VH-VL binders against q9vpl3. Designs and how they scored, part 118

Target 1, 224 residues: q9vpl3
Amino acid sequence: RGKINIQRPKAPHYERARVVAVTQPKYPELPKAKSCFKTRAERTQQQQENPYNEIIAREVRNWLDHSRLVAFFHLSSITADDIFRVRVQLHKQNLHLKSYGSKIIEQAVKNTRYEAIVPLFHSNHCIVFSPDPEKTAALLRIVRRVPQMVLLGGIVEETMLSRNQLVAYAQMPGLHAVQAQLVQTLSQAPGHLIQQLQAHQNSFVQVLDVHAKNQMNEETPKST
Short names: E, the ipSAE of ESMFold2; O, the ipSAE of OpenDDE; V2, 0.75 times the mean of E and O plus 0.25 times the DockQ between their complexes.

## First folded at step 6 (VH-VL)

Design s1 (framework fv_anetumab; at its last look DockQ between E and O 0.32; V2 from the best seeds 0.00; counts 0 for: pae E 6.9 > 2)
Fold by ESMFold2-Fast, scan of step 6:
Structure s1 (fold): chain C 224 residues (1-224), chain A 121 residues (1-121), chain B 111 residues (1-111)
Amino acid sequence: as target 1 above (224 residues)
Amino acid sequence: QVELVQSGAEVKKPGESLKISCKGSGYSFTDYWIGWVRQAPGKGLEWMGIIDPSDSYTRYSPSFQGQVTISADKSISTAYLQWSSLKASDTAMYYCARDEGIYDSYYFDYWGQGTLVTVSS
Amino acid sequence: DIALTQPASVSGSPGQSITISCTGTSSDVGGYNYVSWYQQHPGKAPKLMIYEVSNRPSGVSNRFSGSKSGNTASLTISGLQAEDEADYYCSSYTSSSTPYVFGGGTKLTVL
């Protein structure tokens, strides 16, 4: 989400300032736009730092820390209109769909308890965040209609769950106490999320095939 | 408590239109999908289609695409199955059934009692 | 059409165990854990007995159990009782074209 900054200092005087700068008589430092010191410093900073990646990585880490539900998806080719439709449906349920580059995710989760998720993001991906774990059923219902999004797994109440475990969690009654006990029971092998996903490589291929066939079946005519 | 109640038996002639209903009660109607399953006399079960009543998203079996229309009215917790022109081959028992609509959910946990549709000259 | 193969009939005596098979392909029974079993008494609606291969809904007797090996799913009924006499249908998710596919049904007779 972007905001329009209403504070625009000196914008009405841009043309005036430009004319003054061009016609100004030689004054210390100003006429030396070709200063080697300035060019070298600018070049060095361009090569040595990327503060935007750090800011976005902190945003990702903030989402992870403040979300009780995090779901990971493989994302196939999807149109801007289709993903916008999905994002709107998810937002109505307090579910927030985000996409980040693999390097940014790696930077965000390095040296944290979430570091194990890095291998999930070596291909095209997206993540859905929510502060409300009871929205897991609503999330999976919406995504069932989006063949381009393939569930990989997730984190619920700080516990890593495989695809099948997350689906089982979604089918539970809405009692938080019962759900907490189930999450503990489902997560019987805490270090095995990545191993379980790799062990199901053939199922993965078949899931992608299902989504491709669902796309063909969803060639719906205009409703009205 | 969860119950799906279907409309009564129908006897129709070929070419007539028909709309049968399935009313859900005892649960949040828009949180579950409603599927329709056909059973011809002395035959097995055949899936026709399904609807998400929250926004009327529908998906049909290829065999029934264009032959029937599935709809829902969430204000009265009712799903519908409709024919514009009945054929004798449409004679069957029609069941509505509830699916959680969750990602990997492809089963029906509660079923309506069925609506018998007889189409004869 | 019917994509899953079931025996037309099976029979057993009270107290015996019987098994009903449901055979598909790698694009349905073999490829996914979405096998369900439904019991239908004459003149009644189907009732869910097993979902996701081996799970039982609340209210279903523990005499009913489900399993899967390769492309074949099985419903086993232990301690057979007269009330178990019914038609049994398997169902699976399929990637081929129809998301719900049913077996042809098996008539269980309790002798």
Scores: ipSAE 0.214, ipTM 0.586, lowest interface PAE 3.2, mean pLDDT 78
Fold by ESMFold2, look of step 6:
Order: sequence, then structure tokens, then C-alpha cells
Structure s1 (fold): chain C 224 residues (1-224), chain A 121 residues (1-121), chain B 111 residues (1-111)
Amino acid sequence: as target 1 above (224 residues)
Amino acid sequence: QVELVQSGAEVKKPGESLKISCKGSGYSFTDYWIGWVRQAPGKGLEWMGIIDPSDSYTRYSPSFQGQVTISADKSISTAYLQWSSLKASDTAMYYCARDEGIYDSYYFDYWGQGTLVTVSS
Amino acid sequence: DIALTQPASVSGSPGQSITISCTGTSSDVGGYNYVSWYQQHPGKAPKLMIYEVSNRPSGVSNRFSGSKSGNTASLTISGLQAEDEADYYCSSYTSSSTPYVFGGGTKLTVL
């Protein structure tokens, strides 16, 4: 027979407590000793540090915007002296070694096409920036001497490349010559720009063909 | 075509100095590394060391550190292996070999023909 | 220095498939995919047959293949021919002070 009036039972008090407890992750935050007071104090510190994080995040965005080469590395344990020597060697080639916290990277790439790089920064890492994509081979030759730096992938000319794609790109001397000529053309009269863009497009297609032959499917995120 | 041509066989006495060469052609010499590998009579291959000819960065096997000198003259596309004072135990075939010299590359794709060094009284 | 373990010799009849093993540790063969194989005929320089575990350089017969399982790399030669009779060496990257390490070599005899 039908149901005419169904009363709404009052929610149990302990069910509300269970819902609140499920919202917070527990396992990944070892070794925290205590709960409410520590959490509030840490929350206040995070709030106070927010303006500094935004300043540093803008620095990262500026590096990303002005670098035609970006390479991401996992960083194993390394002495301060060794990483300093690597930084100096890289700097001589216009390659700039940086390290930022994962939260800063997340903030820097938020709402950009580069959000996909965030998972790379969950472990100990470093980033190399350069305006000179032709320096990719020099980068890889230097870091080959540094087993503590493990290449994860990179960005070349606003195109995301996997580890293998970046290595293959570095081995293409013809592409380096085309890119150097393109840079020189952009510094010259505008009348030559159309011809050099056609040559660059042809070289870019060749890079994508090498990419596909190496079983890599990364597309260029470039938009006009 | 890529080629590594080594200097000819050497017969020496203990205590003498020796410098053998490996000339690369058919590629950009400074874009690749050159390794040296020893093979004693009836024995296997032993890596001795490697050089980046672009800036002469050199790395030696611990077994050969201080025993030999690896060098290169990039103006003539030539790498060298040198002893200041040979020992009878240096009697072996010595090969140079090319390494791609980029990240993720740890093999020798082209080898020289070998230089036989004989050290005896 | 540290050497990779290979059998001293292997034998096979023409047309058979044979496998040469190369056993290292988690610090070399097991931990990295930088294993290479070289063929050396008597009186000749070594020749690269396989690189990066399983890749064949241009001009190497597809009868040669490479693989790896755990700490052991393997070179397999199918359709064995008389000209395959040679010494075979494996090599691996290692994270120690000797970034190139060779196996002791395996003499392949075609019966």
C-alpha cells in the first residue's frame, strides 16, 4: 500500500564526525606528533608565507616564458660542492640550474598548458632553463657527468618532450643549424621571415617524425 | 663514413715512453667521446678510460688511474694514450672506440683496428 | 675491476638458436638499461651487435636479439651460421667509479 508520510530522521551525531574525518588525508603526513593546535599553527605559517610564494612563483613563470629550453631532472643525494660545480658548468653554456618547492611550481603553472609538469616535482628535483634550445646537446653532455641528475623530460620551443624525445632532439645537428639561422633571421629585416619560417616548419615536422618513430606522441601545445 | 684509424704496432723495452694515437674521420670529432680499451693476450676487454675531446674532460678506470694519460688534439681529430714508463705487463692490444657522448648513451659504436704494444727485454 | 659473468663457452649446431647470458647485479645490469653486446672474430676489433639491451645497429642481422630479465642480460642468435663463431662480450653501465664494465667473454663454437 502506498507510502503517504515518511518522516525525516535526525542525523546521528557520530556520522557527522566520521564525514569530517574522511576529508583529511592521514597516511602521507608522517611524522606529525599532534593534531589541532599544530595544524592551526602550521596553517597560520602557511598563510603568512603565501605572499612570498607568489613572488617566487612569478619568478618561475618568467623563467618559463623566456626559456626556449626547459629540462626537468630528478635529483638524487648530491653534495653542495658537486651541485655548485654543475651549476657553474651549466652557466657557462647559458644554462640556468634552479630548484623550487613543489607548491611554488604548482602556483607558477596554474591555469597554464604546463600544469601537466606538476607531478614531476613530487620528489627531489631540479630544473634547467635556457633561452638557447641549441644548447640541449651541451646540457646533456654536462649532466652525463652527473649521475645524481636523472632527466625526466623537457620543453623545447614550447613543445613538451619526453626524456627520449629530448635526447633524440639533442642528436639532430641539422635542427641546431636551422634554429640558429631562424634566430639570426628574427634579428634581421622582416622580409626574410616568411622563408625562414617555412624552413623551420619543415625541420619541426622532421623532429615530430623522429618523435613518432621513437614511439612518442607528444603534440605541440603552441597556439598563435 | 665513420672511421677510427690507430697508429701502428709498437715493440718497446721496459722503462721506455710511448704515445699511440687514434684519428677519427667522417664525423664531428668533438661531438663524441673516445674510450680506450685494453685486451691482454688471450684475455678479455678492459675499459681504461674515456675523453671528451671538446674540453679534454677525462675519466679513468681506477685500475689505470696514474698508469696512463689520455689526451686529445681536436685540431687534428686525434686522441692519444700515453705511458711515461712502460712495463712488461703493458703488453696488450689497445683499442680506441667512439661513444655517442650524450645522455643515456653508454656503448661504443665504432672501434679502431687496434694497436699492438709489445714490451719485452 | 667488477666484471659481468658470462659462460666461458657455448656451442651450437647450424640452424639452432643459442643464448649467451651476462649476469651482473642491481648496480649495473639489473638497475640500468645500458647493456651492449660485442662480437669479436680472431685478430679483429670488436663489433657492436646490440645496444641498450635490445637495439640492433644498422647492418646487424635480425638473427641477433637481446633481452634482459632481472640481473641477467641475454644475447640470442637464431639460425646459427658458421660465421657466427667468435667471442662475445657484454658490457654495462655501472654507477660505480668504472662506468663501463665488460663481461669476461664467451667463445661461441659452431659445430
Scores: ipSAE 0.033, ipTM 0.531, lowest interface PAE 6.9, mean pLDDT 77
Fold by OpenDDE, look of step 6:
Structure s1 (fold): chain C 224 residues (1-224), chain A 121 residues (1-121), chain B 111 residues (1-111)
Amino acid sequence: as target 1 above (224 residues)
Amino acid sequence: QVELVQSGAEVKKPGESLKISCKGSGYSFTDYWIGWVRQAPGKGLEWMGIIDPSDSYTRYSPSFQGQVTISADKSISTAYLQWSSLKASDTAMYYCARDEGIYDSYYFDYWGQGTLVTVSS
Amino acid sequence: DIALTQPASVSGSPGQSITISCTGTSSDVGGYNYVSWYQQHPGKAPKLMIYEVSNRPSGVSNRFSGSKSGNTASLTISGLQAEDEADYYCSSYTSSSTPYVFGGGTKLTVL
């Protein structure tokens, strides 16, 4: 009984080798962790056939129109789980994370003031919407956890901001506080101006009254 | 006014457990991360780790990973640093600090007064 | 390991201007304008003096200024006063597993 050389097994007979080669279980490649985000190709194909593109575009427009804070992010190899976690965190702050196809964005912003954002959407991207611009700091703090989310820029109070400008804006003491201070200062300004104007008028009237009284005293003939 | 108030000085023996605290006030506690910084006697500052109190997300320095545990109780605006088993080498001043940085900026704008931990046999 | 190098000590006379340098070993440390400076008096907690290379927090004297050139950040103290005698630490963001790194500290003596 020939010693089965376990270290160098003899190549099986040609026919057996063929059968083994054909019967090798093709293990389906473990689905590459399907990033929750459909590949660009899959998204593009779906967009061409989907009558819903217009609906989605309208939705995007609606978000843009009703948001006072919009932030644009590039997504670099982010997992679905990571996106979900971030979405939950953002949602707690009334920040809404959305992802749309580039074509949808183009349709949504066509002939609008937001048309300038189109170049930002050539890669995997997401958008965060908020009705509250004061949440900018909160947004940027949450995103710190996710290095795969790269800030590209944003819109705050209808103004397009670069990445650096958006970061700077977030670091500013609450616009509302400054605005409130400005409004308070501005609301006090008319009062102060009126007071100053009235003070000058009153002073002028007083001077005129004194002058009139002096003239009346000079015209009183000394009835000697 | 923003304040971080730390627990008092601790004197412990090697092998004992310890948990020190840092209470934040004057701001929304969950909106800012809290970092811990160690300073050995006569030495420099060493970053240990950081926590987001909103959901207890934590990051540690590699040197402190597994050596300490950072936690937070947002209900009482308090962050914690704890050891399961103290060593003599853990003798140091420990500071908590608020991280005001956003996105890719990291800096501490407010610091606690520090907690001196002495571990002596 | 990303390290920030500071001089061990610097000295100056009252009224003079002094500069403390902080040099990163990696281009990554120098690439971002995320350097902060802290002042620490003996037995006291550190105090933020400069953030993001050149910004001063509220309440910090205008005598303190920050700059950066290449991989070296600098803290300049003008009109040196006795109260400025302290340890100064630079810190920087790092893209590594450690987002925070401190320099070794610089002891400033006012002569």
Scores: ipSAE 0.588, ipTM 0.798, lowest interface PAE 0.8, mean pLDDT 86
ESMFold2 (binder alone), look of step 6: mean pLDDT 92; pTM 0.939

Design s10 (framework fv_anetumab; at its last look DockQ between E and O 0.31; V2 from the best seeds 0.00; counts 0 for: pae E 14.6 > 2)
Fold by ESMFold2-Fast, scan of step 6:
Structure s10 (fold): chain C 224 residues (1-224), chain A 121 residues (1-121), chain B 111 residues (1-111)
Amino acid sequence: as target 1 above (224 residues)
Amino acid sequence: QVELVQSGAEVKKPGESLKISCKGSGYSFTDYWIGWVRQAPGKGLEWMGIIDPSDSYTRYSPSFQGQVTISADKSISTAYLQWSSLKASDTAMYYCARDEGIFDSYYFDYWGQGTLVTVSS
Amino acid sequence: DIALTQPASVSGSPGQSITISCTGTSSDVGGYNYVSWYQQHPGKAPKLMIYEVSNRPSGVSNRFSGSKSGNTASLTISGLQAEDEADYYCSSYDSSSTPYVFGGGTKLTVL
């Protein structure tokens, strides 16, 4: 039997087989492909008080405690095959894609330094964890190919970063002065943290803009 | 028509700097990664590094890390390979080649014609 | 660096079939289905012949086929023609070092 559409070299069925081959046998069992995509019923259930929330909240706290890189994403509708492919590619870089209900996340971060992240999870979301902050650039490179995943922000070396600051960090990792400045703001009231991060981001972006312009002038000759 | 056009042959002396180019046309330049592959006279292919033109993210082979710089200018759909100080051992044919990126592929579907670099005293 | 192992040369007559092997380890050829094959005529750039073990790009003759068994990938050329005379390179993804590792190359001579 033939197919309605002409088969392409990168046909979905072939890419699926390729993804499965990569995950077997070198990788641990992957979570369900739709763990980062939830049905209406599953979202409603997650909003209810659930006796298992404490068990899952402990898992979330464990991931936060052992990860030096945590990135938060808004997730639009995506197929199970597509999210599975993303998960495989992320896992290859020691990046772990997880999804949890907003109430579970709230319970996990309550009375911790990360309580300010709760508003990020009022919509469909997923989180990527890694013990290696050097993987931030690899993470953003992979996710850039997935328009359904929109970066909201993250935590690097226990320092909370806005979306733009995390993107800047990925381009120029190891900027100690910036990390020290952000750490100083973490002890302030949560309600003012976002405003302070935005102000520091504006200053940081100006510095990067000057550096980028100087780099372009050195690297790229004038057209003339 | 997808095409990668590389700059012309170069003859240089040891210690000189050099920057060669690879211009993509016939496709969305920022949707594909550009890799650089070296071939010494009479020898096989060696991967040097790769760049994502959308944000200039680069990755190098350990053998070439610190020896060359890969860059790209997405406004003119051009990728570059450069040396600060050439050595006689840099004499080789240099190819640029297109990859869909680490997420989707690990092969080069289109190749430039090559730039011959000769370094001699 | 250590490249994938290919025979230095292989030969055949017009109309015959030949096979070129590409041997690696479980971290490259054996572990993944990311094996590609490139054809290079003297003085020309390489051309992709096979990708992801057995797939052909548009425009590549069906006389070219790829396969893999354990740590060894193979390129088979059936119905040999004079224009097939070229150097052939295998390449694979490598989880232990770089995303692209090449074989040493095989010179195909059509007698």
Scores: ipSAE 0.000, ipTM 0.423, lowest interface PAE 11.9, mean pLDDT 75
Fold by OpenDDE, look of step 6:
Structure s10 (fold): chain C 224 residues (1-224), chain A 121 residues (1-121), chain B 111 residues (1-111)
Amino acid sequence: as target 1 above (224 residues)
Amino acid sequence: QVELVQSGAEVKKPGESLKISCKGSGYSFTDYWIGWVRQAPGKGLEWMGIIDPSDSYTRYSPSFQGQVTISADKSISTAYLQWSSLKASDTAMYYCARDEGIFDSYYFDYWGQGTLVTVSS
Amino acid sequence: DIALTQPASVSGSPGQSITISCTGTSSDVGGYNYVSWYQQHPGKAPKLMIYEVSNRPSGVSNRFSGSKSGNTASLTISGLQAEDEADYYCSSYDSSSTPYVFGGGTKLTVL
C-alpha cells in the first residue's frame, strides 16, 4: 500500500483536475466592507442618472442656510461602522453628519456665498451641520476619537474659518458668555457715561450758579 | 472654580486591588476628558490614559494597557483609576487632570492634588 | 514613538531670562503646534504654563512665553524669580501612538 505522500500529493488525473477546478467553490469575495460611502465612481454615476440631484442640492442649501456651525472633514479610509458610531455620537449633540457628492455640493453652492467651499470636496468628505455654534467644542472632541476624520475647516456664524481658526473658536468662551460679558460691560458703560455726563453737567451748573451769585452780589447797590 | 479632588494616600501590599478616585467640580464634568498621569518617586510625568466621562470612552498608553482600568461615574462627576493586582513598581504619585484640548490638541489645564500610592511588602 | 528631550537642569540668577528647550525626535513634532509646558514645584501637582506652543492660560505670568523652531519647542522665563524654581515638563501630541508624550523634565534652579 504505497505511502500516501501527504506532503506532495500526486496531481489528480487530468479529468479530475478539470472537475476540481470547475467545482472549486468560488467563495464570493467577502463583500469588501462596503464603506457606507459609495466610491467616487459610483457616486458620479448615480449623480448623472438621478433626477433627484436637484432635490439633494436643495437639501444641502437648506442645511447650509439653517446651520450656524458647519464643519468640513476629509475621510481617510474610514469604515461604515466607524462612521455610524461617530454619527450617533454627533447626533446626541444635535450635530448632523452628512455626506454628499462633489457635484451635488457644486450645484448646491453655485452662485451662493458658499461657493468657496467647493475645492474642499475633491476627495472623500463629510460635513457636520449644527444650528448651535457653541457645539463646536463638542464636535471637535468627538472627532478626536476618529483619526480618519481630518478637519479641513468650517463655517461659524456665516464666517469661513480655517482649521486652526475653528479650533481657536472652539476654545473661546461661549458666545453667550462673551455676549453676557459684553452686555454687562455695555450695561455698565451707560451708567458710567451718565455719571460722567451728569458730573460735567453738575459741574457746569455749579459754575453757572456761582457766576449768577457773583453777578447778583455785584448788582446789589451798596446802600451806603 | 474648576477643581479636581483626588482620594487620599493609599498604602497597600503587593497583590492587592486598589481603586482611587478623582472628583471634578466647578464645570460640566461630561464636557471634558479626564486623564491620569503617573509620577514615580523622583521621576518624570507619564501619561497612563484618558476617559471621556460622557460615554466612558477610554484610551490607554501602551505601557499601561491591561495594567490598569480607567472608569468614570458621571452621576457623581468622578473618574477612577484601578488596579486588580498591585506591584511594588506601582508605587508612585498619581494625578488626574482635565483635558481641555480639542481635536489634535492635547493638554491638561487643571490637575488634581495627586494620590500617593505606596506598595510595600 | 516620539521622544521629547529636555535638558536635565538649567540655572539662572534673579532677573535673568532663561530658556528651556524641548526637542522632538520626529518631524511630526515640528508639524503640529501642540506643545504644552507644565511647572511643578516639589510636592505639588503640575501646573499648565503654556499650551499650543505659545498660548498662556489665564493666571499665568507674562514672564512665561513659549516658542517653536523646527523640532524644538522652547519655554522662556523672563525676569527670573525665586518662585520659578521648579521642574518643568514639556508635552506634545504623538500622532503615531500616544496623544500625550512628556519630556523628561528640567530642573530650574534660581541661583
Scores: ipSAE 0.105, ipTM 0.650, lowest interface PAE 2.3, mean pLDDT 85
Fold by ESMFold2, look of step 6:
Structure s10 (fold): chain C 224 residues (1-224), chain A 121 residues (1-121), chain B 111 residues (1-111)
Amino acid sequence: as target 1 above (224 residues)
Amino acid sequence: QVELVQSGAEVKKPGESLKISCKGSGYSFTDYWIGWVRQAPGKGLEWMGIIDPSDSYTRYSPSFQGQVTISADKSISTAYLQWSSLKASDTAMYYCARDEGIFDSYYFDYWGQGTLVTVSS
Amino acid sequence: DIALTQPASVSGSPGQSITISCTGTSSDVGGYNYVSWYQQHPGKAPKLMIYEVSNRPSGVSNRFSGSKSGNTASLTISGLQAEDEADYYCSSYDSSSTPYVFGGGTKLTVL
């Protein structure tokens, strides 16, 4: 419409710019205003933090793969001096006390049989690793004086054990090979493993029943 | 078959030193802890401290911290209770006792026969 | 250290049941299940009768039983016999002072 007359722009007036500066709040807005913009350095720092989670998860997986004894504890409030003393005493027995965030544990056990342990790490916790399953009794002896560490269960020779099973394992001090074989026969892993053992037992019983019938009756079973 | 055999009765004067012993047999000595319990004449039982013989980790009752030394020689399956300077108030029967040392254990399943220590001028 | 309260004495007739109490706090008897009981005859070492509140060691008569309610543990002796005449001590884990505390002892007299 008709085209408007071009207005000549004027440089900002110093007095008006000064008044605007002093009338603005001297304190920052709520955090939402800060969160809308990130500098290049802040974005780079966030990216770098994500790769460190993977490195730590690899560490946890390495401990799980090379430890024949793993014990899980709930950790109540404990002083730094007390936990340090416990860590030193455990270390003397080749028992390694560690803590990791639940997200890191989840990454470490992803696509492994140990995924069932993840819920144990939604509360305050610690883990003890050792290559020496015969040190289970020593572990329990040390932590009995630390009521802030509550045993939840463990893994011995790659078999998951409840608290009571782990205590029973510690009380059976026979030959190392005998203890390992006993753990294999006591395989009381979460429901799916127990179901597999029961299914194999039932299947074996069924095969024996069919074999006995064929030996006694001479009848041929149906092929369908 | 588990046995704790303590050294014999002692008669001492104030200021003298003393070391009494407790020898364990019939079990793996380094797998269990040894506690020391005092019983003054005509009085009850009082826990003094406890020692893990495997690494000599010790813990004392606050009443006895700095008053006695608890130690062990695992090569001869023996625990010790020592005073550097006896007082007349140390006159008592002293028992060693085995702590099972497994999780949820805070009791003494086997006790020595006791060592009577008499301190008088 | 003495932290658990026991009666100084109790008595009973042969065949009777008696109960010895052991009262502590939430830091020991009330908060944990690490109560034990010891029998001590004159001139002898203590003998473990009950551990972990209610368990009997091998060789201890089933006439001895243990229980607790709140901050009070109890040792019950049924079918009282002359040989039960002794001093009885309770003991507990204690989170507030030492890992072991004893009661003052109870003299059981069989009338």
Scores: ipSAE 0.000, ipTM 0.451, lowest interface PAE 14.6, mean pLDDT 76
ESMFold2 (binder alone), look of step 6: mean pLDDT 92; pTM 0.941

Design s11 (framework fv_anetumab)
Fold by ESMFold2-Fast, scan of step 6:
Structure s11 (fold): chain C 224 residues (1-224), chain A 121 residues (1-121), chain B 111 residues (1-111)
Amino acid sequence: as target 1 above (224 residues)
Amino acid sequence: QVELVQSGAEVKKPGESLKISCKGSGYSFTDYWIGWVRQAPGKGLEWMGIIDPSDSYTRYSPSFQGQVTISADKSISTAYLQWSSLKASDTAMYYCARDEGIWDSYYFDYWGQGTLVTVSS
Amino acid sequence: DIALTQPASVSGSPGQSITISCTGTSSDVGGYNYVSWYQQHPGKAPKLMIYEVSNRPSGVSNRFSGSKSGNTASLTISGLQAEDEADYYCSSYDSSSTPYVFGGGTKLTVL
């Protein structure tokens, strides 16, 4: 569920190294021949260079470029019927729920300003896109009914926001000028965020929650 | 300015039907969820259920699922709590309360004044 | 439905500080920062005093504060006044089956 303990213990470095070692096969540099028989390594390389994946990756880049609101979710086990009903409710609000494989996401955002989001997609995930950032409140209301979808963070007007920052954005009066100023105020210094995202087992929500609290505390008038 | 106004006290016999109301004023009614909370005489608060008035989505406590029906009419900014057949054990004060459904919040910021329901033979 | 554990009563004298506890499990109080506190005077509707563990709504005296440690949330009232005499209820999000669970309530007596 989304409100499950935000603080998670860090996995030992050993476990991450082990996972990397077993999941990264080695491939030949150049495929020389086309034949009826291919080795396992050649078949694996061919799947990684699938032209269909590039087409889907371009679709993802198009969604990112044309959406002023992008929200990222961890997705727990959910039935096809339940996710379909959620898609219908979201669609009525011009919110578009999409699921893409982690490799597709990585390929789509490589060499773009969105590369930082890749760690969010190492487990089951989905993304909601909308051209209308004022629909953030409607999005959060709908997702509140779906405990299998856990908000991790998002992008509003090209600015990366935590779960708590998205919530703050949703509570604004709905005026573009006021919302744009809040987005700028809630924006993070990239250095600190990058350092925390590099830690295995740290959730994106934890990193962004810290920044949201720090920025809110700085804005609060002090009367001592 | 924000106010939840509930219908007046009711005295009923076991087996009778009843529908009580909660009218929201001073805010956008469809932007907030309305919860119903029961308090038996001399006892504590019990959450019964909640409704999103924007699409009439409801959630019930397991103790009250099938015992009551929660509904809302967004055209008149009113939520309802209904029984098809009252029991003497339904004697209680019933509160409606507003939850900020827009945010990831689980608290009630404004409460109605309460509707006393007495069920006796 | 599963209720959170509160002491049935707490007492204090004017000017003192008192604390009311609210104990749950890792699926409610311990697992989330969604604890609220309500004050109820006899014959009146409950009033929100604290939300999300430690936040105070506008109009609530700064004598009221909230905190949480492990599976136990606490409401602290400093500078106790006669008008603070009331029933106090804690509430939390619960991931099991009901999103709202209440404590059994604590009667605060001043004097």
Scores: ipSAE 0.140, ipTM 0.579, lowest interface PAE 4.4, mean pLDDT 78

